# VHH binders against Chlorophyllide a oxygenase, chloroplastic (CAO), part 21

Target 1, 101 residues: Chlorophyllide a oxygenase, chloroplastic (CAO), of Arabidopsis thaliana (Mouse-ear cress) (q9mba1r221to321)
Amino acid sequence: WYPVAFTADLKHDTMVPIECFEQPWVIFRGEDGKPGCVRNTCAHRACPLDLGTVNEGRIQCPYHGWEYSTDGECKKMPSTKLLKVKIKSLPCLEQEGMIWI
Below, E stands for the ipSAE of ESMFold2; O stands for the ipSAE of OpenDDE; V2 stands for 0.75 times the mean of E and O plus 0.25 times the DockQ between their complexes.

## First folded at step 20 (VHH; framework vhh_gefurulimab)

Design x5 (from w5 with S54E Y99W; at its last look DockQ between E and O 0.85; V2 from the best seeds 0.67)
Fold by ESMFold2, look of step 20:
Formats: C-alpha cells, sequence, structure tokens
Structure x5 (fold): chain B 101 residues (1-101), chain A 122 residues (1-122)
C-alpha cells in the first residue's frame, strides 16, 4: 500500500490527481463516500479526468461528458447508448487520516 | 490455461483484404470482451477494435468502414475482416481478452495472443 493523499483533502465534489506507477491517476469519492482511484484519462478521447467534475460520486470528463464510477466503469455516455466500457482502477483504502493505493 | 492464437496474417497489396482469426481457450469466451490491437515497429500497441460478449462493437477512427470485428461464441473465435488495406495498416496484430468490459488501453487487458504479422506493400 502507498499513502498518496490526506483524507482531509478529499471532499465530496473534489478530485486529487496523483502520479504513481508511471501513470496519472485521480482519486475521488463515490456515492457511498468511499474513495476510489481511476486512471486520469477518459476512455473516449484520453482527456485528463481531473479537468472535469465530480457529481454525486461520478467523475465526468469535460470533453464528451462520459461519467465513471470509482471502479472505473463508464456509467453514462451522453450522445450514444451505454456500452460496457471501463478505465483502469486501483484498490483504494481510507485509513489513519490518509488515502492508500 | 488461457490461450489466444492468432492466424491469417500475411503480405497483401494496398487496397487488398485479409481476414484474421483468433482461437480462444481456457476461459468462458462469451463472458469476455475481445479486442484487436496492432503494433508497428517502435510504437506502442494501439487499439483497433473491440467487441463485447453481447456483440456490441467499437472501432478506432482510422479503421472505421474498412475493418469489421466479429465473434463466434460457439466456436470460441474472434475475427477481423480487413478491407481496403493501406500501408499504414502494416503491423503485428494481436487479439486480447478482458472480463466483461472493453478497455481502450492495451495495458488493461489480461490475456494476449502471440500476434500475426500483416504487411501491406506493393
Amino acid sequence: as target 1 above (101 residues)
Amino acid sequence: EVQLVESGGGLVKPGGSLRLSCAASGFTFSRYAMAWFRQAPGKEREFVSAITGEGDTIYADSVKGRFTISRDNAKNSLYLQMNSLRAEDTAVYYCAAQWEYIYFRWDDYDYWGQGTLVTVSS
């Protein structure tokens, strides 16, 4: 496990971008309040997700509005039918005032 | 033991056609998303096309209208029909598999074949 952020820095509608394992990641809270860690790259056009928003536990890419849950599953594709698409997620744990991956 | 075995690569002239096959074993084929990637010398593997277990398809923009992905779940086989081939399609083509969901990055797929070379030249 690697500590990558403080619990106090991760609020309900914020994102914490990090660099780990030679890749960009972003941490945000799901609807249940638990943190998740997904690759900071939208599946559709590789747009960095930390340029977007977090709404009700989903991170939304600013380019085409694709939304992802904390496990990386794409939950909404505004201009097309929803297909089974995912981005990579990492295990994510909140303990001792910190977020771990 | 999971195996993916590609076949059907070869030398073809520009404008020609080629059909790739991938035989799969060692997992419940119908539950996996299947994808084709390709790799030209000195480049990363790039996404070509993918198909869900339910048959929904996605294509890279560069191959839309020329390539057709399909699968036969009864035969545990994945196919790529490549038409109107161009020199830039020259690459080693790989089939890949991942549980349920399509990913666009090559490093998010768990299972890979050995690749089959496609050369498009005059």
Scores: ipSAE 0.468, ipTM 0.781, lowest interface PAE 1.3, mean pLDDT 88
Fold by OpenDDE, look of step 20:
Structure x5 (fold): chain B 101 residues (1-101), chain A 122 residues (1-122)
Amino acid sequence: as target 1 above (101 residues)
Amino acid sequence: EVQLVESGGGLVKPGGSLRLSCAASGFTFSRYAMAWFRQAPGKEREFVSAITGEGDTIYADSVKGRFTISRDNAKNSLYLQMNSLRAEDTAVYYCAAQWEYIYFRWDDYDYWGQGTLVTVSS
């Protein structure tokens, strides 16, 4: 486990982009308030997700509005049928005022 | 042992058609999302199409309207019907499998075939 962000910087409507294992990731709080870490790249057109918003525990891509939960599952595909699509996620926990992955 | 074996590749003229097959074994085929990727010489491996266990499909924009992905769970087989082929479709085509979900990155799939070469040339 490695500390990658401060708890104070991770509000319900904020995201913290990080680089880990030479890959871009983004941390945000899920619907349950717990932190999650997913790849910072939308599955649709590879847009960075940290450029979007956090909506009720899901991050929304600003390009076409695809939404992802903290486990990386796509929960919304506007203007199309929702498919079983995921982006990669990393285990994430909050402890001692820090976010760990 | 998991195996994915592609077949059906070959030489075809522009505007022609090919049908690729992927024979799967060693896992519960119907529970896996299946995908086709392709890699042209000097280029990165790119997403072509995918199909869920339930039969839902998705396509790259470059092949939409020309390619059709399908599966036969009873035969543990994946197919790619390629119509109106273009020179830029020339590549090694790979079959990939992932548990339940579709991914658009090739390195996020657990299982791969060895590939089958498709050459589109006049």
Scores: ipSAE 0.752, ipTM 0.885, lowest interface PAE 0.5, mean pLDDT 95
ESMFold2 (binder alone), look of step 20: mean pLDDT 90; pTM 0.920

